# Miniprotein binders against Mucin-6 (MUC6): the designs that were tried, part 45

Target 1, 185 residues: Mucin-6 (MUC6), of Homo sapiens (Human) (q6w4x9r395to579)
Amino acid sequence: GHCSLEGGSFVTTFDARPYRFHGTCTYILLQSPQLPEDGALMAVYDKSGVSHSETSLVAVVYLSRQDKIVISQDEVVTNNGEAKWLPYKTRNITVFRQTSTHLQMATSFGLELVVQLRPIFQAYVTVGPQFRGQTRGLCGNFNGDTTDDFTTSMGIAEGTASLFVDSWRAGNCPAALERETDPCS

## First folded at step 22 (miniprotein)

Design cm27 (from cm5 with R68L)
Fold by ESMFold2, look of step 23:
Structure cm27 (fold): chain B 185 residues (1-185), chain A 85 residues (1-85)
Amino acid sequence: as target 1 above (185 residues)
Amino acid sequence: SMKRIRVWIIVEGDPEKILEASDKIYEIAEELGVEVFVYIRERDGKLVVVIWVEGDEEKVKEFVERVLEILKELGAKVEVEEEEL
């Protein structure tokens, strides 16, 4: 299964459902019982700097009981707040420079993350077949059905990306005002 | 004591009602200068709220005390796990 975060604001789910959103927050990208130690992948978005209403991906975070690995657009990789030289290896995770512009986080539990650092910060999530039907988050539920990919953190299928995305917030973010028509104002 | 700790608070109960308290939880985190995530996850077939907090030991412990009081008033059942970093 493949999930992508591209162009700063576009997401394609594991079931190939595309959507776009703008928000300044940390969001749950992927949760699954297949990730050990209560693992979760999170995505951090912030203003893109050239428009009031546009946001873009600025970091990806892997969080578990053992690790908080942050790969950010400043090209620094940290674990638990400490900067790490690449290649960086734990028992189950290796982070290494794949090319001059791409980093890879490979794991023993079927998760692979590739981060394009430049020219635009983008992320590509790959999960093995054991994850089928067992994912939650912005990458969808990986059940082969695009009609319920917008399932909220409470398990409710929504028809709009914005309600779905807002339900996956993991940090303190202002809610859109009712009169706002631009999602990141 | 200048050491950093991380605490996981796993909250059982009605996630919607627990998340209604998240604004107050975030206000406490900002007041104390600790980093926090609040989110829902599935554990053992049911939904729980995770409150993850990290920072200076004394500030995190105060955060936990104040948040547990809020959660107790909501009737929520909690598990707390602390890690020294």
Scores: ipSAE 0.836, ipTM 0.917, lowest interface PAE 0.7, mean pLDDT 88
Fold by ESMFold2, fold request of step 24:
Structure cm27 (fold): chain B 185 residues (1-185), chain A 85 residues (1-85)
Amino acid sequence: as target 1 above (185 residues)
Amino acid sequence: SMKRIRVWIIVEGDPEKILEASDKIYEIAEELGVEVFVYIRERDGKLVVVIWVEGDEEKVKEFVERVLEILKELGAKVEVEEEEL
């Protein structure tokens, strides 16, 4: 399963459903029982222009009972608030420089994150087959059905990306703005 | 304060009612200068609200005390786990 966060606040879910939103917040990108110790991925978006319709990804956060790994657009990697040299290793996570412009977080539990640092901060999430049908968040539910990928944090399938994205806010933030993608996509 | 801590507050109850209090929770966090996440997670077949907070020990402990009072008024059941950073 592949989920992408690309420029202009575009997301493609694990079931390949594309959508766009505009919001300034921290959002839950991925939750799953397959992530150890209450693990979750979060995505941080901020304003990238003059209007609210211009937002972009500025950081990705992996949060668990053991770690808070932040990969931010200033190219600094921290764990629990401390800057780390790469390659950085824990018992089950390795963060390393894939190329001059890309970092990779590899794990022993089937999650892989690739972050493009330049020219535009973007993220690519890959999960193994054990995650099938067991994900929640902006990356969708990974059940092979694009029609219910807009499932909210309350477990309700919505027809608009805006309501879906707003339900996954993890902070006190303005409501997301969007121009809807094709309803049939 | 000399120490930073992290606290996880796991809240059982009606998530909509608990999230109605989130404006107050965020206001307290801003007042005290602590970092907070508030979000819904599924645990053991039920939805819970997670309140994650991190910062200066004295400020985080005040945050927790004030938030637990709000949650008690809502009739919510809570688990609190504290970690030193």
Scores: ipSAE 0.842, ipTM 0.920, lowest interface PAE 0.7, mean pLDDT 88
Fold by ESMFold2, fold request of step 24:
Structure cm27 (fold): chain B 185 residues (1-185), chain A 85 residues (1-85)
Amino acid sequence: as target 1 above (185 residues)
Amino acid sequence: SMKRIRVWIIVEGDPEKILEASDKIYEIAEELGVEVFVYIRERDGKLVVVIWVEGDEEKVKEFVERVLEILKELGAKVEVEEEEL
């Protein structure tokens, strides 16, 4: 399964459902029982221009009870609050420079993350077939059906990307209440 | 203290009510200078709220104390796990 986070805040789910959203926050990209130690992948979006629709991906975070790995636009990797040089290895995760413009996080548990640093910060998530039907978050539920990929953190299928995305917030969001009251969001 | 710790607070209860308190939880984190994530995940067939926090030991412990008071007022059941970084 493949999920992508590309410029202009575009996402394509594991079931190939494309959408765009309007948000500046940290969001849950992927949760699954297949990720060890309550692992989760998070995406950090920030304002990239003067309007609320001008947002872009600025970091991807892998978080579990054992690991915290932050990959940001500055080509830095942080684990458990300590900065590390690449390649970085744990018992089941390796982060390394794939090319001059791309970093890769490879794991023994079926998750692969490729991050494009230039010209635009983008991320590509690949999961093995053991994840089928067992994912939650912005990358969808990986069940082969695009009609329910907008399932919220409460397990409710929504018809709009904005309600779905907002339910997956995981960090402090300065404008969250204004966005929730905006009839166009 | 220069010692850094990480705490996981796992909260069982009404996720919508617990998340209504998230603005206050983030305000406390900002006041204390600690990093925090608040989100829903599935555990053992039910939804829980995870409050993940890390930073200076004294500040994180104050954060946890104040957040647990909020969660107690909501009637939530909590599990707290702490680790040194």
Scores: ipSAE 0.798, ipTM 0.905, lowest interface PAE 0.8, mean pLDDT 86
Fold by OpenDDE base, fold request of step 24:
Order: structure tokens, then C-alpha cells, then sequence
Structure cm27 (fold): chain B 185 residues (1-185), chain A 85 residues (1-85)
């Protein structure tokens, strides 16, 4: 499954459903029992302009019992709050520079993350087939059905992206705004 | 320097009621200068609210104490796990 966070406010789920939202919070991208130690992948969005529609991805956070990894445009921060030299290695996670503009987080448990740092901060999440039907969050449920991707954290199907996204908040933030997805953007 | 710790608070109960209290939780976190995440998770077929907190040991402990009082008033079942950083 491939999930993408692009263009500042666009998301494509594991089931290839595209949608757009404007939020300024931390959201759960991916939860799964396949992630060890209660692992979760999160996305941090912030205001990038004056209007409420000017929002952008500013960081990706991986949390587990043992690890906290924050990838932002400028640095990689871990448990001690210090920026790390790359490559950074833990027991089952490696963060390294893939290209001059891309970082990669590789894992032993079927999760891969590629982060484009410039010119736009974007993220690409890949999960193995063992994650099918076992994912939750903004990246959807990876079951091959796009119509149920907007299932909230409470297990309720929503018709709007804003309500769906808001249900996956992990921080104190205002309500997300929904915009129509432009496939040409 | 002061020891840094991470605490996971797993809260069982009505997730909506717990999330309604999240504003207070965030206010406490801000006051004490600790990092916090509050989110819903499925565990063992049940929906729980996870309160993740990290910071200086003394501040985190105070945070946990104050949050537990809030959760107690809500009648929630709570599990607390601590990890040294």
C-alpha cells in the first residue's frame, strides 16, 4: 500500500483515494497492530500563509514505546530532543539520506517512509501486504475499497474529509477545513 | 540535569467524554512545559484514548497526577506505563 501527502494539503490513501483538507494539527496517519510496540505514524500540519486554506505538512512523527522520531524540513530529532547525524539507527528503524532532497526511514517490520524535503515538504508511506485491512488513520484502511476510507477513529463512516481528518487529531487544534480535490493540482 | 521520562496513559471508557476533557489536558501540559499527544486507538477490540507525555520527570509526574484526577472524575479505567529516556 502506498499513501502520499503532497502539495501541502493533498492526501492519497493506501486504496488510492485522493482528498484534500486544511488543518493545523498533528494527525494519525497510520495505526496498525502490525507496527511493533504500539507504533503510530503521525503528520504535523501548520499554517503556511494568512488564509485558513494555506496549510502545509511540516513534519512526520513516528511514535512507539521505545522510539520517537521527528522528521522535519531542517532536522531529524529523536528521544533526546537532539538533532541526529544521518544515518540514524535503532533496533528496527534506520533513517538515512536517500538523495540530496529526500530522506528515508526504513524498518524491519514492513513500513517505509520517504520524505521529500525540498522544494515542498512531502511524505510517502509504503506498507507491506501484511498490513492489508489492518490500518487506521488518514492513510485509510488498506482494504481495496475507497468508499470506506473515511472511517473515523470511532469506527464511523464519514462523508466529508474534514470530519474524517478531525477524528484522527493527536493534538490541540482547530477544526479542519475541507476543499474539493483537484486532480490537476 | 533532571531526568527525562515518557509516560503512556491508556484510558478505557467513553472516548468522546475523555476527548472532551482533552482541552484541560493540553492546558496542563502547556502550563507544565511537557510534550503531549492525545489520540484514539484500538486495542484488543476496544477503543481507548492514549495520552502520551514526555518531559522532565518532575513535570511529567505532576502532569500525570493532575490528569489522573480528571480521568477519575470521568470514571475511566486507566493504565499507566513509564519509560526512562
Amino acid sequence: as target 1 above (185 residues)
Amino acid sequence: SMKRIRVWIIVEGDPEKILEASDKIYEIAEELGVEVFVYIRERDGKLVVVIWVEGDEEKVKEFVERVLEILKELGAKVEVEEEEL
Scores: ipSAE 0.822, ipTM 0.924, lowest interface PAE 0.5, mean pLDDT 93
Fold by OpenDDE base, look of step 22:
Structure cm27 (fold): chain B 185 residues (1-185), chain A 85 residues (1-85)
Amino acid sequence: as target 1 above (185 residues)
Amino acid sequence: SMKRIRVWIIVEGDPEKILEASDKIYEIAEELGVEVFVYIRERDGKLVVVIWVEGDEEKVKEFVERVLEILKELGAKVEVEEEEL
């Protein structure tokens, strides 16, 4: 499954459902029992302009019992609040520079993250087949059905992205806004 | 220097009611200068609320104490795990 966060406010789920939202919060991107140690991938969005519709991804956070790995738009990688030199390796996670503009977080448990630093901070999440039907968050449920991707954290299917996205917030933030968008724009 | 700690608070109960109290939780976190995440997670087929907090030991402990009081009033079942950083 491939999930992408592109263009500052565009998301494509594991099931290839595209949507757009505007929020300035930290959101659960991916939860799964397949992630060890209560692992979760989070996305941090912030205001990028003067209007409420000008929002962008500014960091990705992998949170587990043992780690809090943050990859930020300024290319700083931290774990548990400490800056780390790349390549950085934990027990089952490696963060390294893939290209001049891309960082990668590789794991032993079937999660891959690629972060594009320039010109726009973007993230690409890949999960193995073992994650099928076992994912939750903004990236959807990876069950091959796009119609139920907007299932909230409470297990309720929503018709719009805003309530769906808001249900996955992990911080204090205002309500998200949605727009119908072309993911290729 | 004061050591830093991380605390996981796993809260069982009505997630909606627990999340209603999240505003207060965030206010406490801001007041104390600790980092906090509050989110829903599925564990063992049940929905729980996770309160993740990190910061200086003294501040985190105060945070936890105050939050536990709130949760107690809600009648929630709470599990607390602490890690030193």
Scores: ipSAE 0.875, ipTM 0.942, lowest interface PAE 0.5, mean pLDDT 94
Fold by OpenDDE base, fold request of step 24:
Structure cm27 (fold): chain B 185 residues (1-185), chain A 85 residues (1-85)
Amino acid sequence: as target 1 above (185 residues)
Amino acid sequence: SMKRIRVWIIVEGDPEKILEASDKIYEIAEELGVEVFVYIRERDGKLVVVIWVEGDEEKVKEFVERVLEILKELGAKVEVEEEEL
């Protein structure tokens, strides 16, 4: 399964459903029992301009009992709040520079994250087949059905992206704005 | 250097009711200068609310104490786990 966060406000789910939203919060991208130690992947969005439509992805956060890894445009920060030299390696996670503009977080448990740092901060999430039907968050449920991707954190299917996205908030934030748009168009 | 800690608060109960109190939780976090995440999660077939907090030990402890008081008033079941950083 491949989930992408592109163009600052576009998301494509594991089931290949594209949608757009504008929010300035931290959201759950991926929760799964397949992630060890209650792991979760989160996306941080912030204002990139003065208008509500000027929002962009600014960081990706992997959070578990053992690890906190924050990948931003400028640095990788871990548990102690210090920027780390790459490659950074933990028990089952390695963060390294893939290219001059790309970072990669590789794991032993079937999660892979590629982050494009420039010119636009973008993220690409890949999960193994063992995650099928066992994912929750903005990346959807990875069950091959796009019609139920907007299932809220409470298990309710929503028709709008904004309500769906808002349900996955991990911070105190205003409501998201949505527009159904194919990011590949 | 001041000791830093991370605390996980797992809250069982009505997630909606717990999330309604999240504004207060965030206010406390801001006041104390700690980093906090509040989000829903499925655990053991149940929906729970996770309150994740990290920062200086003294501040985090105060945060946890104040949050636990709120949660107690809501009648929620709470599990707390602390990790030293």
Scores: ipSAE 0.828, ipTM 0.926, lowest interface PAE 0.5, mean pLDDT 93
Fold by OpenDDE base, fold request of step 24:
Structure cm27 (fold): chain B 185 residues (1-185), chain A 85 residues (1-85)
Amino acid sequence: as target 1 above (185 residues)
Amino acid sequence: SMKRIRVWIIVEGDPEKILEASDKIYEIAEELGVEVFVYIRERDGKLVVVIWVEGDEEKVKEFVERVLEILKELGAKVEVEEEEL
């Protein structure tokens, strides 16, 4: 499955459902029993301008029992609050520079993260087939059905992205704003 | 220098009721200057609320104490795990 966070406010789920939202908090992108040690991938959004519609991804966070790995838009990588030099390797996670504009977090458990640093901070999440039907969060449930991707953290299917996104917040956040997206975008 | 710790609070119960108390949790976190995440997770087929907190040991301990009091009032089952950073 491939999930993308692009253009500052666009998300495409593992099932290839596109949607857009404007939020300024931390959200759960991916939860799964396939992630070891209660692992979760999160996205941090912030204001990029004066308008409420001007929001952008500013960091990606991988949270587990042992690690809090943050990849931020300023190219700083931290684990548990400490800045790390690249390539950085833990037990089952490696963060390294893929290209001049891309960082990658590779794992031994079927999760891959690529972060594009410029011109827009964007993230691409890839999970292995073992994750099928076992994912939760903004990236959807990876079951091949786009119609149920907006399942909330409470297990309720929503018709709109705003309520869906808000259900996956991990912080004290205002309500997310929704805008319809073109399936071709 | 004061050591930093991380605490995981796993809360079983009605997740909706627990999340209703999240505002108070965030307020406490802000007051104490600790970093906190509050989110729902599925565990063993059940929905739980995870409260993740990190900061100076003294502040985190106070946070946990205050949050546990709130959760106790809600009748929630709580598991607490602490890690030194």
Scores: ipSAE 0.857, ipTM 0.934, lowest interface PAE 0.5, mean pLDDT 94

Design cm27 (from cm5 with R68L)
Fold by ESMFold2, look of step 22:
Structure cm27 (fold): chain B 185 residues (1-185), chain A 85 residues (1-85)
Amino acid sequence: as target 1 above (185 residues)
Amino acid sequence: SMKRIRVWIIVEGDPEKILEASDKIYEIAEELGVEVFVYIRERDGKLVVVIWVEGDEEKVKEFVERVLEILKELGAKVEVEEEEL
């Protein structure tokens, strides 16, 4: 299964459903019982232009009971807050420079993350077949059916990407520049 | 203080009611200067809310105490696991 996070906040799910969203938050990208120690992959998005509709990926975080690995657009890799020299290896994870522009996080549990650092910060998530039907998050549920890939964190299938994405927020989102005020209502 | 800890609060209960409190949880985190994630995951066929917090030991412990009071008012069952970084 392949999930991609590309420039302009474009996502393609494990079931090949493309969508776009405009948010400045941390989101759950992937959860699964196949990830050891309560593992989850998270994506951090921030404003990339002068308008609220221009957002882009700025970091990817792998979080578990053992690790908090952050790969950010400044090309620094940390684990549990400490900067690491590459290649960096734990018991079941290796992070290394694949090319001058790409980093890779390889694991023994069927997750692979490739991060393009330049020219645009992008991420590519690959999971093995054991993950079929056992994923949750922005990458979808990996069940071969694109009609329910917009399943929220509460398990509700939505018809719009915005409701789906908002349900997967995992951090404090910045206050909207235009507050909820409508003098006509 | 330079001692840093991480706490996982696993919350069983109505996820919608628990997430309605997330704005207050984030306000407490900002006040205390601790890093926090709040999200839903599935455990044993049920949905739980995870509150992950990390920072200075004294500030994290105050965060946990205040958040547990909120969760008690919501009737939630909690598990708390602390680790030193």
Scores: ipSAE 0.837, ipTM 0.918, lowest interface PAE 0.7, mean pLDDT 87

